VH-VL binders against Pre-rRNA-processing protein TSR1 homolog (Tsr1). Designs and how they scored, part 3

Target 1, 166 residues: Pre-rRNA-processing protein TSR1 homolog (Tsr1), of Drosophila melanogaster (Fruit fly) (q9vp47r84to249)
Amino acid sequence: APFLVCLLPMHEQIDPMSALEILKSCDSELVVENSPSGIVYINLPRFKQRFAFVTPPVGRGNELIALDYLKVCDTTLLLTTAAFGDDEIFDRWGQRIFNMMSAQGIPTPVVALMDLESINPKRRPAAKQAAQKVISKLLPEEKIMQLDTASEALNVMRRIGGQKKR

## First folded at step 16 (VH-VL)

Design a119 (from a115 with heavy chain K30S)
Fold by ESMFold2, fold request of step 18:
Structure a119 (fold): chain C 166 residues (1-166), chain A 122 residues (1-122), chain B 108 residues (1-108)
Amino acid sequence: as target 1 above (166 residues)
Amino acid sequence: QVQLVQSGAEVKKPGSSVKVSCKASGGTFSSYAISWVRQAPGQGLEWMGGIIPIFRTAYYAQKFQGRVTITADESTSTAYMELSSLRSEDTAVYYCARSPELQDTNFYFDYWGQGTLVTVSS
Amino acid sequence: SYELTQPPSVSVAPGQTARITCGANNIGSYRVHWYQQKAGQAPVLVVSDDSDRPSGIPERISGSNSGNTATLTISRVEAGDEADYYCQVWDQSSWYYVFGTGTKVTVL
């Protein structure tokens, strides 16, 4: 059976398909297939594992639907962005869905930080540290993972593939 | 044991609509795709569309886009297919069928309902 | 517009082997599934993923898939095997579940 992963934007401006394209770049032997319902299957021979990625609708009014996606997945990859500053790691939507996710007892997610490359190179270490501080207040045990490059994508795929399958 | 039980046969007039139900039992409902497949007299199998109940979003074969509505009710473990603007050519047996789409990447139908005969006649 | 072609009928004597073909260009790159439909009944999955048998399907029913042909083989045919048989794939290029044209197996 594939390892089911929910790609959940924590900011309405994040396009989860952008994250998925970066993840697809992690290995040259990677094979992609689309299901009838639009699930993206990725066969990653290096890990001897198959992944299935689902992307819920986001934004006001989609909270219950998004929670239902989370309930069926083996793990969740929370997508955050450095592009909008330290106070925009979770926007209002992200805060709402996170609070609801926590109340439901959904398994601990993996957290990705995108768009660090869009920031002045000299400021990138400080921006990453600031993002980690925001995440640590909400998810004390989780280290953010960069997701801008193929090598970073490989690290993320290894991390999510190492989670317990439900 | 997984079972799919469909509503009874229908006789309809041209221009009307029909809604067929498919009640699932003996297994998980919400995370399995339910598809609708029809078979006209003496003909083969024709996929119409499906839904994964927990995702709430239906998807349709191009031929049926705009004429068919597929829904699911998790509280009763029941999927529905409604076909509008009926014509005599829509006379067929309508099956619901389950696909373990989230659980398996092979995209097949592991359990089928008994079928519902819909006859469109003036 | 991917089409799966099957012979319309196959006649076989009891105890012999029936072979039902499902032809399409490069079907070997697809995962092929097979259904048995007895008269007046719903289809039943008999083979998945080219060659896997669901629980309760006898070992005398088997499948294979290579090149341009997938084949369902029924060894030691019995009267109870008389049915229509359909192959099926998912084709993401047309976004469609494609069923074969169907084969009526008659046991003589």
Scores: ipSAE 0.637, ipTM 0.846, lowest interface PAE 1.4, mean pLDDT 91
Fold by ESMFold2, fold request of step 18:
Structure a119 (fold): chain C 166 residues (1-166), chain A 122 residues (1-122), chain B 108 residues (1-108)
Amino acid sequence: as target 1 above (166 residues)
Amino acid sequence: QVQLVQSGAEVKKPGSSVKVSCKASGGTFSSYAISWVRQAPGQGLEWMGGIIPIFRTAYYAQKFQGRVTITADESTSTAYMELSSLRSEDTAVYYCARSPELQDTNFYFDYWGQGTLVTVSS
Amino acid sequence: SYELTQPPSVSVAPGQTARITCGANNIGSYRVHWYQQKAGQAPVLVVSDDSDRPSGIPERISGSNSGNTATLTISRVEAGDEADYYCQVWDQSSWYYVFGTGTKVTVL
C-alpha cells in the first residue's frame, strides 16, 4: 500500500502542484503515475518507498472537505511560503484549517517552507528563522523543511516516508 | 465480506433518464473508488466513470461526459449513477465495481455488484 | 486510443491448458488484470498486477506479462472454467479503464 499524503496549502496563493513538481524532481529514477481520480503516485525504487499524494480544495467554505482528506491520509505535508512575509506563513485560511485539524487530533504534520530561494540571500537566514518561530508556536517539536530544490525534496520525501502509517 | 447490491431492472423510454444505486456493505465505503461499467447484450465491458465518496468529485470517461452523473452518499454507503438522454443503444447491464485506488497503485476492480439491466425501448 | 486485443475464442479439452492472450503495444509496461465472467454473472477478478491471485483463486490459474503480450494461463482445465475472460489496464494517457475484447473459453 502507498503512503498516503495530503498536500495542504496553508496560504490560498500556494499552488500545491508547484510543490508536487519539486517533489517529483527528488530522484532521477522515480516513477510517477496518475490514478483515475487524479491522485499522484510516486514510486522511489532506490528507497523502496511508494507515495500517493492527494490535494484537497482550499479556501473559505472548504474546511470540512479538507478535514475529510486529512482524516483518510497517513500524514499531511503543510505547504508554507516565504514569498509573502512572516505574517503570511499561514493566511486566514491556513489559520482556520490548522485550528480545526488540531481540534480533531490529526497526527503531527511535516511542514515545508517554499520560495526561500526567491529572497535576497543575505536575508534568507532571518526569514527562515522567522518562519520557524511562527511554526514553533503551533508545533513546538517540528522543524520546518525547505522545499525549493531537488535535494531538499528528497529530504522531505524521506521524512514523510519515515512516519507511522495509519 | 464486501458486497455491492444494486437496484432492480429498469425499462425506460428514449430521451428519459435512469438512476441506478449501488449499496456497499461489509467494508469501508468512503475511501474506496466506486466505478460504473456497462455491458451491452453480447458485448464487452465499457467503463463509464467513478467516484471516491470522501473526495466527493466524480470523474468520467470522455464518451460519457455531459450525459452521466455519479454521486455517493456516505451516510447510506450508496453510490449512484444517472444516465440522461437515453437511446436504444444504452440498453445494457450496468455494474458498479470497487477499486482500492487509495490503498495501492493497482487500478483493478476487486468486487462487483450483481448488475442492473436497463432496457431502452419505445 | 489504447486497445487490448484478445482472441475471440479458445477451445480446450478437459485437463489441458488454455492460454488467453491480451495484445497491445508495450503492454509489458502496464499492470494487467484479468476477470472471469460466467454466463449471466458479474465479472470476477482472477489475476491482478500481471500475476497475483486474489484469495480463493486456484493456483492452476496464472498470469504473465512482457513485451506486447499478457497471458492468462488456465492449467488442468475443468468444465467450470468455461466463461468469458477479459484483460484490463488503466491507461492514463487516454484516462480510461481499458478492457480487452474478450475471449470465450469453451471446454470440449
Scores: ipSAE 0.642, ipTM 0.848, lowest interface PAE 1.5, mean pLDDT 92
Fold by OpenDDE, fold request of step 18:
Structure a119 (fold): chain C 166 residues (1-166), chain A 122 residues (1-122), chain B 108 residues (1-108)
Amino acid sequence: as target 1 above (166 residues)
Amino acid sequence: QVQLVQSGAEVKKPGSSVKVSCKASGGTFSSYAISWVRQAPGQGLEWMGGIIPIFRTAYYAQKFQGRVTITADESTSTAYMELSSLRSEDTAVYYCARSPELQDTNFYFDYWGQGTLVTVSS
Amino acid sequence: SYELTQPPSVSVAPGQTARITCGANNIGSYRVHWYQQKAGQAPVLVVSDDSDRPSGIPERISGSNSGNTATLTISRVEAGDEADYYCQVWDQSSWYYVFGTGTKVTVL
């Protein structure tokens, strides 16, 4: 059975499909299949694993819907971005949904940082550190994973594939 | 044993709307897709759209976009299909059908309702 | 649009083998599913993913798919096999569940 993964933006302006495109690039032998409902199935022969990606609606009023997605998923991949500044790692939506996740006992998520390569190279270390600092306060043992390149995508897939299924 | 039980036959006037229900039992409702497939008299099968109840968002065949609304009530394990602006050519047996597309790449229909005849006539 | 073409009818004597074809360009690259629909009844899945047989379906019924043709085979045909049969695929290009035109199997 595939790993069911929820792509959950922690900022309303993050496009989860951008993350998915990066993930799709992780391996040349990767096979993608789309379901009628919009589930994206990925077969990754390299890992001998299969994945299924879903994206809940985000924004005010969609919190409960998003939680329902999370309840059925094996893994939650939190999507963050470096593009909006150090103070915008989580917006109001992200903070709310994260708090709700914790209250519902959702398993520890994987956290990805996007768009680091899009900012000034001189600021990248500080930006990554700022993002990590935010995550460390919420998830003390969690290391944020960069998600800009195919290689990084492969690492994220490896991390997801190593998590326990529901 | 999984069963899908649909509402009874409908007779409608052109321009009106019809809402058909499909109640599931004997299995999990929320994580299976429910599709609607119709069959005009003496004709083949035509897919209209579907919904995965837990995700709440319906998806439709292009032909029926804007005219069909598919919903689901998890508390009652019931899916609904509403077709508006009815025409004579909408006369058909309408089936609900379950698909395990969330479990894997299983894009088939493993269980079907008994069908609901909708007759559109002046 | 992707279309699945089936012969309108197939006649077979009891005890013989019925073969129902479903033709389309490169259908072998798809996973084909088959449904049996008896008169006045709802369709029943009889073959999934080209050749998988759902529980309760007799071993007499089998499927294959290659090239431009998928085939449903019913061996040792019985009177109860008289029905309409439909092939079906999911087509990502058109984002549509495509059903074949249907084949009426008559047992002589």
Scores: ipSAE 0.917, ipTM 0.953, lowest interface PAE 0.5, mean pLDDT 96
Fold by OpenDDE, look of step 16:
Structure a119 (fold): chain C 166 residues (1-166), chain A 122 residues (1-122), chain B 108 residues (1-108)
Amino acid sequence: as target 1 above (166 residues)
Amino acid sequence: QVQLVQSGAEVKKPGSSVKVSCKASGGTFSSYAISWVRQAPGQGLEWMGGIIPIFRTAYYAQKFQGRVTITADESTSTAYMELSSLRSEDTAVYYCARSPELQDTNFYFDYWGQGTLVTVSS
Amino acid sequence: SYELTQPPSVSVAPGQTARITCGANNIGSYRVHWYQQKAGQAPVLVVSDDSDRPSGIPERISGSNSGNTATLTISRVEAGDEADYYCQVWDQSSWYYVFGTGTKVTVL
């Protein structure tokens, strides 16, 4: 069975499909299949593993729906971005949904930082640290993973594939 | 044993709407896709659209986009298909069918309802 | 649009083998599923993913898919096999569940 992964933006302005495109670039031999419902299946022969990606709606009023998505997923890939500044790692939506899912238990979270390559190179280390600081407060044992390049995407896939399924 | 039980036959006038129900039992409801497939008299099968109840978002064949609405109620394990602006060409047996789409790349229908005849006549 | 073409009818004597074809360009690249529909009844899945057999389906029913033709084979045909048979694929390009035109199998 594939790893069912929920792409969950922690900021309303994050397009989860952009993350998915980066993930799809991680290997030239991967096979993508799109389901009628919009589930994206990725077969990654390199790892001999299969993944299924779902994207819940985000924003106010969609919290319960997002939580339902999480109920069926093996992994939650929390999507963050460096593009909106150090104070906007989580917006109000992100904070709210995180609090809600934390109350129910977050299954095997993975945190990704996107758009780091879009900011001034001199500020990238500080930006990453700022993001990590926020994440460390919420998930003390979790290290943020960059998600800008194919190589980074491969690392994210590797981590997900190494997690225990629900 | 998985069962899909549909609502009874309908007779409708042109321009009206019909809503057919499909109640699932004997298995999980929320994580399986429910599709609607119709069959005109003496004709083949035509897919209309579907829904994964837990995801709430329905998806439709282009032909029926804007005219069909598919919904699901997890509390009652029931899916619904509403077709509006009915015309004589909509006369058909309408089936609900389950697909294990969420479990894997299983894009087939493993269980079917008994069908609901919808007759559109002036 | 992607279309699946089936022969309108196939006649077979009891005990013989019926073969129902489903043709389309490069259908071998798709996963083909087959349904049996007896008169007045709902369709029943008899073959999934080209050649997988669902539980409860007899071994005498099998499927294959290659090139431009998928085939449903019913060996040792019985009177109870008389039905309409439909092939089906998911077409990502058109975002549509495509059914074949259907084949009526008559047992002589």
Scores: ipSAE 0.893, ipTM 0.943, lowest interface PAE 0.6, mean pLDDT 95

Design a119 (from a115 with heavy chain K30S)
Fold by ESMFold2, look of step 16:
Structure a119 (fold): chain C 166 residues (1-166), chain A 122 residues (1-122), chain B 108 residues (1-108)
Amino acid sequence: as target 1 above (166 residues)
Amino acid sequence: QVQLVQSGAEVKKPGSSVKVSCKASGGTFSSYAISWVRQAPGQGLEWMGGIIPIFRTAYYAQKFQGRVTITADESTSTAYMELSSLRSEDTAVYYCARSPELQDTNFYFDYWGQGTLVTVSS
Amino acid sequence: SYELTQPPSVSVAPGQTARITCGANNIGSYRVHWYQQKAGQAPVLVVSDDSDRPSGIPERISGSNSGNTATLTISRVEAGDEADYYCQVWDQSSWYYVFGTGTKVTVL
């Protein structure tokens, strides 16, 4: 069976398809297959790993549906962005869904930070550290992973694939 | 043992609608896709659409978009297919079938209901 | 659109081998599944993923897929093998489950 991953935006303005396109770029021999229901399967033959990515609806009113996705998946990739500043790492939706997933005992997710390359290069270390501080309050042992490039995408895929299945 | 049991045969007039049920037992319902496939008399198999119940979102073959509504009720482990604006060429046996989309990525139908004959005639 | 072409019929004597082909351009790049449908009954999956047999399907039923042809092989044919047989793929380019045209196997 593939490793089933939920792509969960922690900000309503994040397009999870953008993250997925970056993940699809992680290896030249990668094979992509779309299921009838729109699940995106990524096979990495070089690493003998298979992933299935699902994207729940987000925003007010979608909390219970999103929780159902989280419960059926092996893990979750939390998507955050540097594009809207330090106060916008989680928006109100992100805060609500995170509180609910924590109360449900969902396994510790992997956290990605996108759009750091859109930031002035001199400020990127500080912006990443600020995002990490926000995440550390909620997930003290989790280090954010940048997700802007193919090499960073491969690191994210390897981190996900190294987790235990449910 | 997974089993899919469908509602009984129906006779309909052109322009009406039909709703067929498919009750699943003997396995997990919520995370398996339920598809609908029809077969006109003496003809082959034609996919109409499906749903993964826990995700609550149905998907449809282009030909049936706008005429078919597929839903699921997790509390009763039952999927439904409603076909509207019936025509005589919609006379067929309608099957529900299970696909383990989340469990196996080969996209096949491992269990089928017994079929429901829908006859559309003036 | 992507079509899977099968011979309309195959006649075979008991104890002999029936071979049912499913032809399409580059079908070898797809995962092909096969169904048996006896008269008045629902289809039953007999081969998945080109060559895998579900539990309860005898070894004498096998499948292969390469190039432009997938093949279902029934060796030591019995009267109970008389049925219609369909191949099937998922085609993401047309976003459609494609079934083959069907083959009636008659046991003489």
Scores: ipSAE 0.702, ipTM 0.872, lowest interface PAE 1.2, mean pLDDT 91
Fold by OpenDDE, fold request of step 18:
Order: structure tokens, then C-alpha cells, then sequence
Structure a119 (fold): chain C 166 residues (1-166), chain A 122 residues (1-122), chain B 108 residues (1-108)
């Protein structure tokens, strides 16, 4: 069975499809299949593993729906971005859904930082540290993973594939 | 064993709406897709749309977009299909069918309801 | 639109082999599924993913798929095999579950 992964934006302005496109670029030999409901199946021969990606609706009023998505997922890929500034790693939606997830249990969390390459190079180290600081407060044992390039995407896929399924 | 039990036959007038139910038992409901497929008398099978209950979002064939509404109630393990603006050509047996598309790339229907005849006549 | 073409009918004597074809351009790149529908009954999945046989389906029913043709084979045909048979694929291009035109198998 494939690893079922929930792409969960921690900011309402993050497009999870952008993250998925980066993940799809991790290897030229991967095979993508779309289910009727919109599940994205990825076969990654390089790892001899298969993945399935789902994207719940986000924003006020969609919290319970997102929580239901998590009930069936093996992994929660928390999507963060450097594009909105150091004070916007989590917006109100992100904070709220995280609190709710924590209450019921979070499927194996993986945290990705997007758009680091889009900001001023001089600000990148500080931005990454700011994001890590926020994550460390919420998930003390979790190291943030960059998700801007194909190689970084491969690392994210490797980590997901290395975890134990629920 | 998995069973899908549908509501009884319906007779409707043109322009009206019909809502058919499909109750699942003998297995997990929320994580399997339920689709609706119809069959006009003496004709083939035609897919209308589907839903994965736990995800709550339905998806439809383009032909029926805007005229069909598919919903699911997890508490009762029941899926629904409502077809509005009925026409004589909507006369058909309507089937609900289960698909394990969430478990893997299984884009087929492994269990079917017994069918519901909907007759549209003046 | 992607269309699956089946012969309207196939006649076979008891004990013989029936072959039902499902034709479409590059259908071999799809996974084809087959359903049996007896008169007055709902369809039953008899072959999935080209050649997989669901539990309870007899071994004399098999499937294959390559090139432009998928085939359902019923060996040692019995009277109970008389039914309509439909092939089916998921087509991502049109975002549609496509069913074949159906084949009526008559046991002579």
C-alpha cells in the first residue's frame, strides 16, 4: 500500500499544488496517476515505494474536514513558506488547525519550508532560523526541511518513505 | 460481507427531482468511494459521479455537472444521489457502486447496489 | 472522448471458450476491468486490473490487455455464463469512468 500523505498548508495563502509540483519533480522516472476524487498517486521506482497525496480544504470553517483527512493519512506534511515574512510562518488558520491536530493526535509530522529561494539571499539564513524557531516550539524534535528544488523534494520523499506506517 | 442496499423505485414527473439512497454495510464506509452509475432500458452503463465520504467532496461527470448532487452521511453509512430537472431520457436503473480508490490505484467497482428504477413520465 | 468498443454479441456452445474483446486506441496503457451482468441483476466485477480475479470468481474466467485490445476469456462455458459483459477504464484525460458498449453472450 502507498504512503498516504496529507499536504496541509499552515498558511491560507500557500498553494499545496505548488508543493506537489515540486515533489513531482524529484525524479524523472516517477509515475503519476490521478484518482477520480483527486488523490495523486506517485510511484517512485528509485525508492521502490508508492505515495498518495491528498489536500484538504483550508481556512475558517474547514478545520473539522481537515482533521478527518488526517484520520486516514500516514503522514502530515506541514507546508510553511518564507515568502510572507518571519511573522507569518503560521497564520491564524495554521495555528488553529495545529492546536486541533495536537488534541486528537498528528500523523507522523514532516515540516517543509517553501519559497526560501524566492527571498533575498541575505535574508535566507535568518528566515530559515525564524521558521525553525516557530516549529521547535510546536514540535521540539522536528527539523524543518526545505522544499524548493528537485533534490530537496527527493529528500522529503525519502523521509516520508522511511517512516513507519500507521 | 459488503452490501449496498438502495431505496425503492421512483416514479417522477418531468421537471421534478429524485433522491436515491444507498446504505452500506459489512465493511468500512468512510474510506471507500461511492459512485453512481445508471443504465437506461436496454442500454449500457453510464457513470454519473462519486464521493469519498470522509473527504466530503463529490466529483461529477461533466454531462451531469450542475444537475446531480452526491452526498454522504457517515453516521448512517448512507450515500445519496439527487438528480434534478428530470427528463424522460433520465428513465433508468440507477446503481450505487463502491470503489477502493483510496486504498490504492483501484479505479474499479467491486460491489454494487441492487439498483433503483427511476421512471420519468408525464 | 475515449470510447471502448465491444462486439454486440458472442454466441458459444456449452463447454467451449468465449472471448469478449474491448477495443480502443492504446487500451493496453490502461488498466481494464470487466463486469458480468445477468438479466435483471446488478453488474458483478469479474476481472480487475487487466487480469486479476476477485475472490469467488471461477478460474475459468480470465483477462488480458495489450496494444489496442483487451480480452475477457471464459473457458468451459456454462449456461450460467449467459449475460452482458462490460469492460471499463478510468480515463484521466476526460476525467471519466468509461464503460464499453457491452457484449451479450449467448450460450447455445
Amino acid sequence: as target 1 above (166 residues)
Amino acid sequence: QVQLVQSGAEVKKPGSSVKVSCKASGGTFSSYAISWVRQAPGQGLEWMGGIIPIFRTAYYAQKFQGRVTITADESTSTAYMELSSLRSEDTAVYYCARSPELQDTNFYFDYWGQGTLVTVSS
Amino acid sequence: SYELTQPPSVSVAPGQTARITCGANNIGSYRVHWYQQKAGQAPVLVVSDDSDRPSGIPERISGSNSGNTATLTISRVEAGDEADYYCQVWDQSSWYYVFGTGTKVTVL
Scores: ipSAE 0.932, ipTM 0.960, lowest interface PAE 0.5, mean pLDDT 96

Design a121 (from a112 with heavy chain T57K)
Fold by OpenDDE, look of step 16:
Structure a121 (fold): chain C 166 residues (1-166), chain A 122 residues (1-122), chain B 108 residues (1-108)
Amino acid sequence: as target 1 above (166 residues)
Amino acid sequence: QVQLVQSGAEVKKPGSSVKVSCKASGGTFSSYAISWVRQAPGQGLEWMGGIIPIFRKAYYAQKFQGRVTITADESTSTAYMELSSLRSEDTAVYYCARSPELTDTNFYFDIWGQGTLVTVSS
Amino acid sequence: SYELTQPPSVSVAPGQTARITCGANNIGSYRVHWYQQKAGQAPVLVVSDDSDRPSGIPERISGSNSGNTATLTISRVEAGDEADYYCQVWDQSSWYYVFGTGTKVTVL
């Protein structure tokens, strides 16, 4: 069975499909299959593993739906961005859904930081650190993984593939 | 033993709507996709659309876009198919069918309902 | 649109082998599934993913898929094998579950 991964934006303005495109670029030999329901399956021969990516609706009113998505997923890939500033790592939606997830038990979280490459290079280290600081308060044992390049995507896939399934 | 049990036969007038139900028993419901497939008399099988209940996400064949609504109630393990603006050509046996899409990446139908005859006539 | 073409009918004597073809361009690149539908009944999955056999399906029934043709093979045909058979694929291009035209298997 594939690793079922929930792509969950922690900011309403994050397009999870952009993250998925980056993930799809991690290896030239990967095979993508789209299901009728819109699930994106990725076979990664390099790891001899299969992944399935789902994206719940986000925003006010979709919290319960998102939680239902998480019930069936092995991993939650929390998507964050550096594009909106250090004080916008989580928006109100992100904070709310995270709180709700925490109450239910988060299925094996992985945190990705996107758009770091889009900001001033001199600001990138500080931005990443600021994001990590926010995440560390919420998930003390979790280290943010950058998700801007194919190489970084491969690392994210590797980490997910190394996790225990639910 | 997982079973899909559908509602009874319907007789409808042209222009009206019909809603068929499909209740699952004996297994999980929410994580499987439920599709609707119809078969006109003496004809082949035609896929209409489907839903993954836990995702509350329905998807449709282009031919039926705007005319078909597929829903699911997890609390009762029941899927529904509503077809509006009925025509004589809609006369068919309508099947609900389960796909283990989410669990096994399988895009086939492993369990079928018994079918519901919908007759559209003036 | 992607179309799956089947022969309208296949006749076979008891004990013989029936072969039902499903043709389409590059069908070998798809995962083909097969259904048996007896008169007045719902379809039953008999072969999945080209050659996998669901639980409860006899070993007499097998499938293959390559090139432009998928084939359902029923060996040692019995009277109970008389039915309509449909091939099926998921076509991402058209975003559509495609069924074959169906084949009526008659046991002589």
Scores: ipSAE 0.861, ipTM 0.935, lowest interface PAE 0.6, mean pLDDT 95
Fold by ESMFold2, look of step 17:
Structure a121 (fold): chain C 166 residues (1-166), chain A 122 residues (1-122), chain B 108 residues (1-108)
Amino acid sequence: as target 1 above (166 residues)
Amino acid sequence: QVQLVQSGAEVKKPGSSVKVSCKASGGTFSSYAISWVRQAPGQGLEWMGGIIPIFRKAYYAQKFQGRVTITADESTSTAYMELSSLRSEDTAVYYCARSPELTDTNFYFDIWGQGTLVTVSS
Amino acid sequence: SYELTQPPSVSVAPGQTARITCGANNIGSYRVHWYQQKAGQAPVLVVSDDSDRPSGIPERISGSNSGNTATLTISRVEAGDEADYYCQVWDQSSWYYVFGTGTKVTVL
């Protein structure tokens, strides 16, 4: 069976397909298949790894449905962005769904930060540290992982593939 | 040994709607896709759409967009297909069928219901 | 869109081999599945992923797929093999489950 991964935006305006496109760039031998229901399978033959990515609906009213996704997946990739400023790493939706995940005893997720390359280069270290500070409050042992390039995508794929299967 | 048991045959007038049920027993229901496939008399098989019950995620063949609604009830392990604005061309046997979309990329139907005959007569 | 063409019928004597073809452009790049449908009954999966046999399907039923043709082969045909047979793929470019036109196998 593939490793089942939930792509969960922590801000309502994050498009999870943008993250998926970056992840698809991680290896030139990568094979992608789309299921009838829209599950995206990524096969990395060189690493003998198979992933299935699912994307829940997000925003107000979707909390219970999103939680059902989280319960069936092997792990979750939390998607954050630097594009909206240091105070928008989690929006109100992201805070709510994370609190529900915590109450349900979720396994530790992987956290990605996108769009760091879109901001002024001199601000990038500070922006990354600000995002890490937000994440450290909620997940003290978790390192936020940058997700802007193909090499960073490969690092993220290896990290999520190393999570415990359910 | 999963089984899919469907509701009984129906006779309908043109312009009405029909709702067919598909109850799963003897296995997991919520993490499989349940599809609906119909077969007009003397004709082949035609896919209409499906649902993954745990995700409440229905999806439809383009031909049936706007006419078909697929739902599921996890507590009763039952999927439903409702077809509206019935025409004589909708006379067919309607099957539900299971697909392992969460665990396999082959995308086939491994378990089929017994079928439900819907007759649309003027 | 993508269509799977099968011969309308195949007649075969008991003990002989029936070959049912499923033709389409570059079908060899798809995963092809096969169903048996006996008169008045629901379809039953007999081959998945070109050549895999589900539990309970006899070894004399097999499949292959290359180029523009997928083939279901029934060796040592028995009267109980008399049925309609359908091939099927998932075609993500048209986002549709495509079934073949169907082949009626008659055992003489």
Scores: ipSAE 0.697, ipTM 0.873, lowest interface PAE 1.2, mean pLDDT 91

